# Ledger of designs, part 1: VH-VL binders against q59010

Scores and structures below are computed, not measured.

Target 1, 255 residues: q59010
Amino acid sequence: MIDKSSEIARFSGKGILITPKTLEKPLLKWEKLEIILYKDKIVFEFVDKTIEVGVEDIEDVGAELPKKVIDIAKSTLEDITYHSSIIIKSKEFGNVMVGFAPETSIYGKAPIDNFLRKLFYILLNKKEVKILYNAGENSENTKWENGFLTFIKKRIKDGLVTKIEYRLVVEILDNEDSKIYDIFSNIKDVEIEEKDVDGEIEPVLKILQVKDGKDIISYLYTKDKKVRLFILRYMVILLDYKYIGILRYLQETVE
Unless a header shows other numbers, all headers, positions and changes below count from the first letter of the chain; antibody chains are not in Kabat numbers.
F, E and O are the ipSAE of ESMFold2-Fast, ESMFold2 and OpenDDE, as the mean of both directions, binder to target and target to binder. V2 is 0.75 times the mean of E and O plus 0.25 times the DockQ between their complexes.
[cut] stands for letters that were removed.

## First folded at step 1 (VH-VL)

Design c10 (framework fv_cixutumumab)
Fold by ESMFold2-Fast, scan of step 1:
Structure c10 (fold): chain C 255 residues (1-255), chain A 119 residues (1-119), chain B 108 residues (1-108)
Amino acid sequence: as target 1 above (255 residues)
Amino acid sequence: EVQLVQSGAEVKKPGSSVKVSCKASGDTFSSYAISWVRQAPGQGLEWMGGIIPMFGTANYAQKFQGRVTITADKSTSTAYMELSSLRSEDTAVYYCARGDFEYYDMDVWGKGTTVTVSS
Amino acid sequence: SSELTQDPAVSVALGQTVRITCQGDSLRDYYATWYQQKPGQAPILVIYGKNNRPSGIPDRFSGSSSGNTASLTITGAQAEDEADYYCNSWDSSGDHVVFGGGTKLTVL
């Protein structure tokens, strides 16, 4: 059982639940949000409203959640409500959609160990969408057949996205006790560009030299496993319109 | 159906090295971690380390740090575990196992490779 | 390792319920995974996460977790369940996987 007396992190949310039914009608203003895991559903509780969603809706519309993670979330629910926190960052309060993965919140209690890595946040009618995901190798050619990345590719094909701009942004851990801080502070800049490989669209990593002359990706992956949990890439999807908005979300690529 | 096929038994002298292979069928190398677990005769299971072939990232148990090297060749879907400076205490059956790359849980196992260290 | 502790042996009569436990501080933060091993064979995953069964594992197997303790329960034990059972999880650092010492189940 998860002990309810443990401190529960709580964050404000700006968005709506992503489901096949809500995708075309985003709701405004999500002032306060609690995420509660139940055996057969995920519940978003607001100040004056509750929205329930099947886990399958999250999988089908956007968030890439491995079956094992979904099963673990469900099994957490014998008789216990498990609270999760959602982190959303937006330049504007435009019509937005939110998906999340409760994966890391099941395993840890410290904020950094509960870093939400399969959270995504899509702004339906705005100029920009940002996806933050795990770093890969230089010139990577990784296929994403299911879930969130397949959803993004479909939106591009449907003409909802006319420009793709990729950029690696490393989160600077503002914690003086973190040995990872020095690694992140040595990153200068990086870009990921769209590349069409044999009829499939795939991000290609473009990295600038690190401060000490070592490739960022090699450096990060020659350290320990925990470094990867904190280093994410941004994939920026821009619409060729005069709409304005910058959104951020977190996702770790799995499978 | 996914299978992990390991190399054959080895007999080695103290101070030498051994390299065991684990060939995966199916899509194991595109999205999973490969762990190496050993079991000395009549003893329990001991995790040595693992690798995520997609990222080229290896992780080792403290006890084996500096003696074990785990690698993967994506073109042949084969993972390797090399253990150096062999001691008689390294006599064991060595298993490779596939797991979710985030959790290193082990849902498919090889049949094991017996390594005997004797002088 | 001493990170996860299991009793070395347990017995159960045919058709009765047995509970195998795994204890360690890391289980406060991480769920245990359970494996069954029969003599001369590689281990088989029987429970992952808190209480999930892989396809092919009978529904008489279940898992539970509370505080620093994880448990594997076999309801209506059968002769074929006689085996060694191992738990594993992350160590307290979250960087390495560790196994319990194993529990030998004898079905009487």
Scores: ipSAE 0.000, ipTM 0.396, lowest interface PAE 17.0, mean pLDDT 56

Design c14 (framework fv_cixutumumab)
Fold by ESMFold2-Fast, scan of step 1:
Structure c14 (fold): chain C 255 residues (1-255), chain A 121 residues (1-121), chain B 108 residues (1-108)
Amino acid sequence: as target 1 above (255 residues)
Amino acid sequence: EVQLVQSGAEVKKPGSSVKVSCKASGGTFSEYAISWVRQAPGQGLEWMGGIIPIFGTANYAQKFQGRVTITADKSTSTAYMELSSLRSEDTAVYYCATEGYLPDYYGMDVWGKGTTVTVSS
Amino acid sequence: SSELTQDPAVSVALGQTVRITCQGDSLRSYYATWYQQKPGQAPILVIYDKNNRPSGIPDRFSGSSSGNTASLTITGAQAEDEADYYCNSRDYSGNHVVFGGGTKLTVL
């Protein structure tokens, strides 16, 4: 039985399942798809089949279907402006891609952004990290802090209108108090750098922010490399940092 | 909790125009699209169009294209629907409704009480 | 056609189950949303996104969809369920809303 109290979100729209077999004999078209997001799994309910996958088997998230897929299907696939792609490791089908477009109507881009915010919440919330906050060249800070990724509700001003937006932050629990580091705002550059993390050389995210005319450099380590990928995808897709550093190259899937 | 308050009843002559207002309160105006739906006496619901106030973008049903204009004033949290070249067939109750573009609010979940527009000689 | 077709009237006995149907080609691409309207009142949303209920809508209301047909089911109909019911969906472009003609439910 499905326990609705464990649901994070539910979305209806148009979807497409892309497998190697589908690409060999393409009669690709958008069909009804309901996506149900849970804390530990995602359910894809098509008209004729249901695919259930654990969050650990989500491999990638894209802003669009790859150009290669569109080129193969272009005579049969309806052109939908606002959609996303999710690569999953299916028990039944192997690595497959799900394209998804929520019902669009007069909303424009908002429905896909809302779907992606809930998806990234599931992929990133409560994931363990280590952080060196404000540890640039003029800083001798070498002590990593243990924390978690989380989302906080922020009020963002857009002219005279206030909108609510959930933003990714790093939360440190220190002796009953929580401390928040916002390292994903006002970003000037993002790189991957090899750095000493508690005695081992590891790849880490190097994030350069500018605040009050000062450069703040922080380093973020994730043990799970997929979490790092999802952070980078989140920054490109939802924070629109697609023209900064390595983020410029993460918009397209390269084989 | 969002509430929608509509302007009062109107009696208009054929060929004139009418402008109905819809004021939103109790919620963030930027989180909603505003749709306009009319209902002629004894008839069904008919969608006229909608607007997303934060973007200023409006979309209209084909039947009303060129005759309806939907606008929003974010400083007063008020949406407007103006219908021109009125005919007797435009006699109806005109509703505004919030349509959430957040997944938790999909569908027209909050409705105004309606504005009666009568078109007669 | 992007039009949605509903039967104009249906009746159900108190405590019994009734199904109200909506048909149209747009339902192959988009799920139906359902509204209840009582005389002299504005419509209220009862089902969205196939089978989601807004806060305050009783559990006896459910939605389903198959092919070009969507259904609203009321299990154990009550006297207060007597009303007009409207389905809506999107047109082929996804940019416009289309309503069905409405179904008048009489609870006997």
Scores: ipSAE 0.000, ipTM 0.420, lowest interface PAE 15.4, mean pLDDT 81

Design m06 (framework fv_acimtamig)
Fold by ESMFold2-Fast, scan of step 1:
Structure m06 (fold): chain C 255 residues (1-255), chain A 122 residues (1-122), chain B 106 residues (1-106)
Amino acid sequence: as target 1 above (255 residues)
Amino acid sequence: QVQLVQSGAEVKKPGESLKVSCKASGYTFTSYYMHWVRQAPGQGLEWMGIINPSGGSTSYAQKFQGRVTMTRDTSTSTVYMELSSLRSEDTAVYYCARSRYYGLGSYSFDYWGQGTLVTVSS
Amino acid sequence: SYVLTQPSSVSVAPGQTATISCGGHNIGSKSVHWYQQRPGQSPVLVIYRDSNRPSGIPERFSGSNSGNTATLTISGTQAMDEADYYCQVWDSSTWVFGGGTKLTVL
């Protein structure tokens, strides 16, 4: 019984509101910022203003800060060793980037990663996809399966401690039975390529995994381009999959 | 105990350059930022710039950009401020000051040097 | 460019409360620090982060900061408190000082 107004996650630190107008100013300032995530909305509370948008108006997560912002932080000795960003479509400002960083770097990137795990859950859970599993170049498998993205509990051994993490998977629902495709583990490479999806040529994620010494190639299609972007951001930021195909796509698409 | 000890008073002629030193002791030199602040006779405090003793990164006030250079020597725990093309209006007491950073862009100057009087006259 | 405005002078009788204002646009969103400078001496930090007192600074010194005005308050003012007082903030890449206030104890 989760109320829509119930707080899911909170980030406390410093932030900067970046628009074409603010980039014209000679000095840019980092201010106290609280980011509060709810099921259906995200709220950015600065001391002098509050920005509230629905999660459907989140355009990007983890994009690079503009060079001017990084240069100013470097020259003023502002500690943004660990930082991230969220791009939103705002009624007040149009498209804006909110850069944010913890007040101190002593906790590493954990404060950012903890917030972003909750955010990616909201952005990706139950989003519709089409998957072509284990369909290498000479495969006879040409039939796309309809499914959705979900997260499953996984126990991960970290030294003497067992951690519970939620991991992204594809779920296919068939007559009250579910089939899970784990295409985000043991990844060897990821690319974007054009492929026939039900008679139309569409960009799809091509994911190469290694399972039991064998290459498994799968294709993932999302009708919503933002879902594809969020998957790639999730993989780079939280799974540390920094393959050149992903990085090139992100640079060309959102730069 | 934290101490910032500056070089002695100087008399300069217009057009000359000035180099003031500030030797730090009593703390880890590379863990705190250092600022230079000046004060003309009977006037207020004027910020000139900042240096990170760890990496040597600097940022200067726009008024002094192109005329001021800040450097440090980690082996002697000393910062330097050099001001070129001196004018009579550069007559001032020059202070070094250590800053504590509290996050959110908050920097207080918790320890100050004793000041270096520089007189620029013909 | 960010500007901090202070009165040029404030006079109080011994034992009375002195208040020194520091005006700035949305200064309540910034951390304000206060410095005391006695004639011929280096500045001394008397208040940091709006209202915090460094070790060795008497309890009669206090600070506040909200809206467009930060205030330094000295209760039970003594002759030894005669000095110039400066407020200071960080604004993006610039460290800004107020013009200073001369406190006279008459």
Scores: ipSAE 0.000, ipTM 0.392, lowest interface PAE 17.4, mean pLDDT 84

Design n02 (framework fv_namilumab)
Fold by ESMFold2-Fast, scan of step 1:
Structure n02 (fold): chain C 255 residues (1-255), chain A 122 residues (1-122), chain B 107 residues (1-107)
Amino acid sequence: as target 1 above (255 residues)
Amino acid sequence: QVQLVQSGAEVKKPGASVKVSCKAFGYTFTGYYLHWVRQAPGQGLEWVGWINPYSGGTNYAQKFQGRVTMTRDTSISTAYMELSRLRSDDTAVYYCARGLEYDSYGWAFDIWGQGTMVTVSS
Amino acid sequence: DIQMTQSPSSVSASVGDRVTIACRASQSIDSYLNWYQQRPGKAPQLLIYAASSLQSGVPSRFSGSGSGTDFTLTINSLQPEDFATYYCQQSYDYPLTFGGGTKLEIK
């Protein structure tokens, strides 16, 4: 039985479980699916089975559905105009993908995005990072600061209206004081770069922002490669940053 | 209780078209794929294709592409198979069958219609 | 196309006998194999799905085994109503294909 009082978020719609053996099948059916998110686990309730995994066993969010799955959905007139995926670690089959879509496309991508905002909060909040803030190629700043990913409430101007939205930032703790680096706003470009992180060459997220007409370049390192992947997925899916360097990296990294 | 009921026997001349119906009773019509399978007299079973009654999507065996059309009417829980440009070797009993999904994506046919004899002669 | 070959094409047996029918796929189909029984003048009936799962309502004397390319249907103690034609069917790839059938005849 699922305890509703500990439930953080829920997605109701249709879905499909994808394994390597499933991709060899000619017939694929999208079935009723409930996805229920808790602080420490995620539950996928299909009609005939329930799959429960700890959040540490989530391997990817928002990966492309296989071409065969999309082609079959088109041929069967299945409405998956808006869809997403979650890849989980299975002890028996390795990584398996849960594809999911709203029953109707009438509400656009909002049902997916609302669920994924809560999921990314669980996956990214309080994760350790190293940041090299405002360190363009002509900067003498070479000292990495240790911090955490967190979300803060921001007023965002969206055309003619102002909305309140939780936004990912980097928090640095200095004893009892904290400072916030907002590196995910006013972005002009993003790419993955190999950079020296405390004596070792590591892939880092390079973010170019524009503030008061000046370019600010910052580098973000995560020891856990999944955290880096989740940041990039968050940026593409929820912040709508479609920079080609990110998309190329995502295609290479989820093998 | 749960059953598929097909239309009656048809006799057609070569070059004509035939449309066979399959009406579902006792279950949610849109919850299961419907397949069509034929059997020539004294021969084995041959898969023709399927329709998803929920979406109206279809998948046909390559051998029948361009000659077969599968449709459904959800208001009367009925599926149809139309086969055009009939040949004498299309003479067969045509069955509709409900697709039972197993092992996430395997198909078995758990409920069958009684069959419709289609004779193509003269 | 995946070719399904059944052997034997016919078998003669008596009530109470144990009968085994074989089905071979031209390539690996994992466990995506079903068995059907067809009595004269009737539609086929599902006996076994996923190579070894007994369909609800089917007598326990029927069992299926195998994986990959080689599969068997076993009837442990034949009853009079079991004299029929048996078909295997793969659901691994399009087009879905059936074996040629094995006719079980009274001895």
Scores: ipSAE 0.000, ipTM 0.399, lowest interface PAE 19.3, mean pLDDT 84

Design n13 (framework fv_namilumab)
Fold by ESMFold2-Fast, scan of step 1:
Structure n13 (fold): chain C 255 residues (1-255), chain A 119 residues (1-119), chain B 107 residues (1-107)
Amino acid sequence: as target 1 above (255 residues)
Amino acid sequence: QVQLVQSGAEVKKPGASVKVSCKAFGYTFTAYYLHWVRQAPGQGLEWVGWINPKSGGTNYAQKFQGRVTMTRDTSISTAYMELSRLRSDDTAVYYCAREWYGDYEFDYWGQGTMVTVSS
Amino acid sequence: DIQMTQSPSSVSASVGDRVTIACRASQDISSYLNWYQQRPGKAPQLLIYAASSLQSGVPSRFSGSGSGTDFTLTINSLQPEDFATYYCQQSYYTPYTFGGGTKLEIK
């Protein structure tokens, strides 16, 4: 049995377990699914099976079910407006994709997004990074700074309403004070560029922001390759940066 | 059909340079990183480095720094690896292999180019 | 650099046998481990990626497992075409590194 007293987040709805073998049969069916997130693990409870993996075995988070899954399962799966996916490495089942959707479309995408905000917090909070902030032309910043990804409160205007939302930033710690770089807002473009990081050429995120008519170019390096992937997924899914730079390029190459 | 086609075998003297090519077919050349991996006769696989064909950026294994140069020509979908100051222990089959951004594996490999360094 | 250690360096087996090959990383590489098969005179071919994902077109008798530092490749019911050398490879840290290889030989 699972001890739910340390539960961080829960998704209740319907889901499907997808493996390469599953895609050979068109008889996919939505089942009742509970997804339970803890600090160190995630649990998928289907009616007939339970899959539990450490958070280190979460491989990807998708904005939507893949087109191939939708196409081959359309005759047996009800048309669902809002859905998402998580790819995991299971000790018992190998690599699997868990597709999930709300019980009803009446709530829109909010149930998915609320769960994913907590998931991305677990995947990204306090992860080590190196940053060159504002390092474009006419910049004096030539040295990589060591820092951490963290989430801070941000006031977001939604029409006439102000909402509190936790947003990803880079935090640089010194002896007494912390310095925060907000590089994930007002983004004009993002791309991957190779850059010298402490004597080694590495792929880094190049983030172009526009603030009050001024271009700010920053470079972000993560040693953990999955952290870079999760940052890009966070931007697409929760920040809705679907139509910029490399994200647009990657979307256009998927059929 | 995806293919990586490499240049033919080379025989070089110690101290010379060799330039091996790898031409891509059947996919978008700039969507995949290209890696170079070598294998000495009867031995295992050794990673040499990568090039990003989109940016031209490179990353080389430390033991080859200063001797290897990787380049590409996007107009003909071809990547190159040049190894200089050749030694007899550089004798190996050199392979190119592609990696899709975010895939972290080499799904297609070239056929290999034998480089022999001898007097 | 991350050291990848394979065991055994060679194994003799018969058609129909179940064979397991181990791979150990000198530090945590999460699930960024791939398995390749190399037949004599041929380029390596991808079998398993991300520790346990089967590459398209690869027979289902191949499977991978493990995470962190300890990984295994399993071949259920060995076939004649499976006699080859197998390599594990980490892609988590630069430089990418390979295991020393395991040669699968006819008993």
Scores: ipSAE 0.000, ipTM 0.422, lowest interface PAE 18.2, mean pLDDT 82

## First folded at step 2 (VH-VL; framework fv_acimtamig)

Design a6 (at its last look DockQ between E and O 0.67; V2 from the best seeds 0.00; counts 0 for: pae E 7.9 > 2)
Fold by OpenDDE, look of step 2:
Formats: structure tokens, sequence, C-alpha cells
Structure a6 (fold): chain C 255 residues (1-255), chain A 123 residues (1-123), chain B 106 residues (1-106)
């Protein structure tokens, strides 16, 4: 396990601090930014200020930046093609959005994605969920299973070296046996649907996958709406599912 | 088999420019970053810069900014490094090296290296 | 700029274990890679991501990284292991090498 005090990830680049107050200021600018991720906290180091908040204070990841902020970036930065954001709600700082972009375009969006992968790991790993796996074919006999989100490591040989891939999955612990459901691969569509979960109607993720030429529908429930949001953000940002139904949901949620 | 074959040794005078080539084979050329690293005689390794798979973007170490230019030709699977305004201290073996990264560990390392090109700068 | 510090030289008898250190501020939070360079040859990757070993590299090569020190360990050192060894990290969009360590097999 990683010590709470140990640095997990760092992003170095340019950033902008956005609050309702700062957004109205004419001197709003992108500046040097270090984002440091720990197990329990995230630190934003600007040139003249530092913001430290708990991981639990993160409300959104990858939200669209205001047009004004983008326009400023276009005028002041060499390249703003690749950028992301973190929204924080804390008692100390209030509602804050931090936009960030790499200093150079050489790596494309990779510096952002690499940081976000670790961020989403912290945000999603071991979160409790319920799952109806492959409910389309055997809907009558399928019951909600209790599990948790986990990242599994897959090693792929590529010439001289081994490439390591992490995949988000749902793990079910049933007595002495563990079951893994890979519901985040080969996704055709994702929707939000209301379903009965343990006697209550709840919004759940409906995930349509294509496996071996067949459609597979699974449902994923989490009682934490932030976790649901983070799952969707993960899908869009890191799995590149940009043309599925979740975009509608994200737009509606952020607006 | 991945191979990086560099151009031959060169002798230059101060003020001149060098251009070293690195021909890649045995892998998908357009899928990997390429780096240049040099090594002065009896000294350690020094990173010079990076060029992306498409060749459309580069980043150079601050020490070489303004003097170094990296390019790549997809049709010939060749990467080039040009260094201008040569000085005696630029005498070194220059290496091309393929970059690699994975999901969790972050930034690139160098998994394959060229055989090196000795460039001697002397008056 | 980020700096990696290596001992200039390490000596080991054949069959013994060689350890080469690479020091850096909070280097344990970074991924460390190691390269072997035999005299007159190009560098060769021997350890990547602190402890992973490329195909073709003997099992006697291992790596660790924690705190402020990364370590390359060569167990059962052989004559062929005599070389310069470099540690390498990425920092602020720059690739940084250690100064290198000459390993002599006595």
Amino acid sequence: as target 1 above (255 residues)
Amino acid sequence: QVQLVQSGAEVKKPGESLKVSCKASGYTFTSYYMHWVRQAPGQGLEWMGIINPSGGSTSYAQKFQGRVTMTRDTSTSTVYMELSSLRSEDTAVYYCARGYEDFWSGPYYFDYWGQGTLVTVSS
Amino acid sequence: SYVLTQPSSVSVAPGQTATISCGGHNIGSKSVHWYQQRPGQSPVLVIYYDSDRPSGIPERFSGSNSGNTATLTISGTQAMDEADYYCQVWDSYTYVFGGGTKLTVL
C-alpha cells in the first residue's frame, strides 16, 4: 500500500485557477503549475499560491473550461490543444476549477492522460458497486452482485520490453472464488437507466458491449453519484468513448 | 528485430553544422518517439531532445535550444538531428534512441539505441 | 534542474553481488531506468520502471527504488558485467541521466 504521505503522481505544466471571482478579473492568466497527487490529497502549486485539498473534495474531472479561459490560453500559450480540468469544492477555497495543460505539445495529451490515470485510480479503485452482468440474455435469472471496482494489470510483450496496461473491472468476491467482469472494454454505448436495486429505484449505468459479435448488456450501480460521474469521465477521457450516450448525460450534469 | 542504424563518423570545424541520420527498421516507425542522446569522450549520457512519431513536433533540452533541429522522414523511416554552430565541446558520440512508455509508470525510457555516431569538432 | 547522483566506481569480485546506487530527491516517486554500456558499445536497457527486466537480460539483474535512492543489483557478477551503468528519470519534460558508475569485476 502507498503511504498517504507519498507522492503518487505529478503533473507539470501550465494552469489557471478559476473561481467566480477570478473569472471576472481582467488579469486572469495561465501560469506555471505543479499538480501533486497523494493518496489522500491533491496539491496545486502555482507560482504565488498553493492549494491543498483532500481527494474527497474533488467534484469533477475533465469538465469543459470556460470559453474565456480557452481564449486567454490561445492568446498566451503556444498550444492549448490538449487540456483538462479538476473541479474542487472545499470549505476553505469554495468552488474552484483548475485548468491545466502541458508546457509542450510534443507528447500530445499523454502527460495529461498519464496523470489522470493515476488520479482515476485513486478516485475509483476499490469503490463498492453492484452489477448485473450480461442481463440481456438472462435477465430473469440475473441478480445484483456485490463487488468493487478494481484495476487489473495486464502485461503485453512488445519486442524487448513488456508493456503494462491497467484495466478497470468489477471484481466480485464470492466466498473463496473471485470473479472478474470486464465491462469497460469494447463498449458500444453507455446510458443512464433507472432500475430496481434492492427494492429501490436507482439510476444505474447501462453498458452495451460487443463481444464476439454479440451485444452484451450490463448494469452497474453505485450509491455514490460522484463515483458514477468519475466512471463516466474515465470512459470518455481515458477510454476515448466520445461518441456514446454518456456525453449527453455529462453535458446535462455540468450545465 | 528492431534496428537503429546511424550515419558514419564526421569531422567538423568550429562554427559548422553536423547532421546525423538514424534509420529505423523492425517496428512500426510512426508509433514511437525518437530521442537523441550524446556522450562526450569519457563523459556520461546527455539527453538532447525528442521528436514525436509524426515528426510534427519536437522538444529540445534547454542547452541545445536554438542550435538543434530534429526531423523525421516517414517514407524512409529515418530521423535526423542537426546541430549548428559547433564547438569543440560538441565532440561526442551521438545516439538515436527509441522511446517507450506504459500506463502506470509514466514517462518514456529508451529501449533501443543506435550504434552511435562520432562527431569530432576540431580547428 | 533535477540531479541524479551515482558513485563514480564500484568494484566487485566474480560471483559476488554488486550494488549501484542512484540518488535523487524523492526519487522513489519517480520511475527509474538503468542502462548498461560496455566499452565501445551503445547503452543497453537492463532495468526499466524501477524493477522490470527486459527480455534477454539475465535474472541476476534487479532493481529497487524507494525514498531518495534507487538501486541496481547484480547478483553473481560476471566478467561480462563490467561496464558503465547509468540511471535515468524523467523530470519536467526533461530526461535526466546519472553521472554513471563504472563497475569493475576484479
Scores: ipSAE 0.028, ipTM 0.581, lowest interface PAE 4.6, mean pLDDT 88
Fold by ESMFold2, look of step 2:
Parts: C-alpha cells; structure tokens; sequence
Structure a6 (fold): chain C 255 residues (1-255), chain A 123 residues (1-123), chain B 106 residues (1-106)
C-alpha cells in the first residue's frame, strides 16, 4: 500500500523505464519520475504508470545505462550529466531497469547521492558478514569473526551548523566484546579473491587500507551475493572508490 | 568570519532592469551555493534562484524564469542578480544567502544572509 | 507546487512557551529549517534539520517535525523574541518558505 506519510526518502527528476520491449519502441523517452522509498518497498511513479516492488526485489543499483538510452537524452536535449539506475525484479516482466537523473545539474551528484544514501542504508544495514580484520597476506592463522554491517553517524561542525555524515562499518557482537571495524575508510586497494571461509571456497573482498602509515589487509565475506554487489556499488557510487578490480568484477557479473 | 555585503538601494521605473551585487568574504567562494531571496513590503520571503559559483550553473524559480539572470565573478568573490522588465510588484528587499555544496545530510538551508538591498519600482 | 502553511500571528505572555506551526503534506519526511527576522533586519537561521540549533542560538529554541506538521517552540519567551518566524524546506529543486508568523510577547 502507498502511504506517503511514512516515506523515508524521495527522488524527484527524470526517468526512463528500460526493458527489451521498451528499448524497441519509437516513443521511448526520458519523462518525469518520482521514486519513493519506504522501509519495506520502493515505488516508481512515472507520468502514466506506477511500479511498486518490495526492497528484496531490488537487484542492482548504479548499473551502466544502455548506450541507446544515453543517445535518446542527447537527441531530445535532456541533460543527464548526472544519472544512475535501479534494477528491480518485477513479477510480470522479470528484471527491469529504471534510469534516473535530477531535473537540473546545478547540484551535481547531490540529489542522487542523498537518495541513494537512504537506499543503501536499507539494503546494507544489519546484513550479516564474516571478517578477517588486519589479517595480512598470510591470513590462514586468523579466525573469521561473525559480524554485521552498520552505519556510524558522524557529526561534523561547519561554521554555525553541524552536518551529518554516515560511514559503513563492520560491528562484531560476539560475547560481550562489541567491536567496530572501520574497513571502508582510507582504502588503498580492493580486490575480489577466492578464499577458504570455514571450509568452503568463496569469493571475498580483500581490502587494503593505510592507517598511520601502515598497510592493513582485511577480508570481508558475505553469504548473500546481492549484499556483496551492494557493498561494491556503495563503494563506487558514494565513496568514489573506483578501483579497476571492482569495476571489472561489476562489468562481468552484471552482464 | 563569513560576510555577505550587498550593493545599495535603488529606485527604478517599470520596464527597466535591476542589478544587485553580493560580495562574499571569510570563506572559499566557490565551495558554497549562493541564493537570492526577496521580500515585498509587509510580505514573506520568496526564493528566486541559486547559482553554483564554481561552474556558474544556475537554477531559477519558475515565477522568475526568463526575467532573472544570476552571474558571478570569482576574481572578486561577487554574485550578481539581474531582474528585467520590472513591475511595481517587484518592489522588495533583495537578499543574497549562502547555502552548502556537496551536502550529505539532507536538503539545503541558508546559513548566512546579506544585509538586503531595497529596490523600489515606481512610475 | 509544495505549500507550507503558518499561522499569521502567535501571542504569548512573557516567560511562557510559544509554539509556531508549519503545515505541509508529509512534511515529516523533509528537513525543516527555521528563520527569525527581527524588524528591519535580515533573517537569521535558528533551527536547521528539524531540531538542531546553530551556535549562538539559545537553548529555549527547539524544533520538532512529524507527520504533516513541523513546530518551532520557544520556551521562556522574552521581549527580544518578538520577530517574524519562517519555516523552509527544499522540494523538487525549489526552496519553499512558509508565509511567516509574527510572534508577539505581551
């Protein structure tokens, strides 16, 4: 049910609905779009169509738009200098992509980032992970710790006002020893490797940080491969960590 | 300390154009948006538009689209607002106001305001 | 276009609590900012992001925002608090002000 009084975030701008069928239509164009995020669902309101799915049916965020869609914007003089996308799983049509862009480019990426920050909070908060923190290259003697993704709220004074910044971290709650691992800051490199995780060979994130002049190598495992995808998208989109290993992996796994 | 100093009061006739300046000091000029807000006598605040001084991009309220032009000069840290085809209804105090660039915590607010420029449009 | 509705005036006795409302559809999902404008002066930010106070604003100023109403609250009102008060949001790439509320301390 659509309850606008309980919405968490809203993006207003331009959008385009992309399916194999719509890509063949001669009237395909960018049109007015509202994207409304709720705790458990997301709603896309186009001019004459509304699409609603549960947040569990979001398959990707920030996948590259097809060239034809970019060309349509150019041919109609639509400014989509800053744009993004959301891929959803529809009951009726399978996977569909919604491309979107702000109404104006004056604010840069900020309108997209403000919305996506709330979306990634929904997609990543409290998701379970396993971590080898500061394990180095030879990590076989280090035991995987069970933890959860969480966001730390940081208040930063700027003149007369305080702004709020969020940072993704890993929280360990085993026993009474609550620990926070800040593995998504000061990153020098990220790779995806195969590694033994409690007896099974699994893809993991190898994260190289530099802290106080020292290299720190950590390994992050997620059982849910969508959570791994969303972590990588979060790093690229909101943290601007555009390492070649991440970009290559995303290109190969989105196809 | 942040200061926004505006040009002095003006008297205009209908059909003329107005140009108000706003000189910024005490911060990095290109790192913050600048807005223009007006207030007719005895009335409330009305947002007119925004300029990003780093690139000069602008966005205007629909009511002023086609009549307003905002520009900046980064060498003097100054923003200008021009309003053309003036009417008596354009009599107001015009304020410049500073906003943020690259905000992560939500929609923008106006943290510092100029002293205001009274513009009177009369026959 | 998005509309913010404020009462035209609010009167309060000195030392009492004044409340100034700002009505808007689903305003609770937006960030609300408040400005004080004393006669003949420029507006001054007194509350941002619903409830935060800029440095130098007295603790007697507070704000809340939920549902369809945001509220500016001034406790222990003083004569110096007589001013016009405006709420403001960002909506769909525009900055929207309420019509303003004149606070009178009698």
Amino acid sequence: as target 1 above (255 residues)
Amino acid sequence: QVQLVQSGAEVKKPGESLKVSCKASGYTFTSYYMHWVRQAPGQGLEWMGIINPSGGSTSYAQKFQGRVTMTRDTSTSTVYMELSSLRSEDTAVYYCARGYEDFWSGPYYFDYWGQGTLVTVSS
Amino acid sequence: SYVLTQPSSVSVAPGQTATISCGGHNIGSKSVHWYQQRPGQSPVLVIYYDSDRPSGIPERFSGSNSGNTATLTISGTQAMDEADYYCQVWDSYTYVFGGGTKLTVL
Scores: ipSAE 0.030, ipTM 0.636, lowest interface PAE 7.9, mean pLDDT 86
ESMFold2 (binder alone), look of step 2: mean pLDDT 93; pTM 0.948

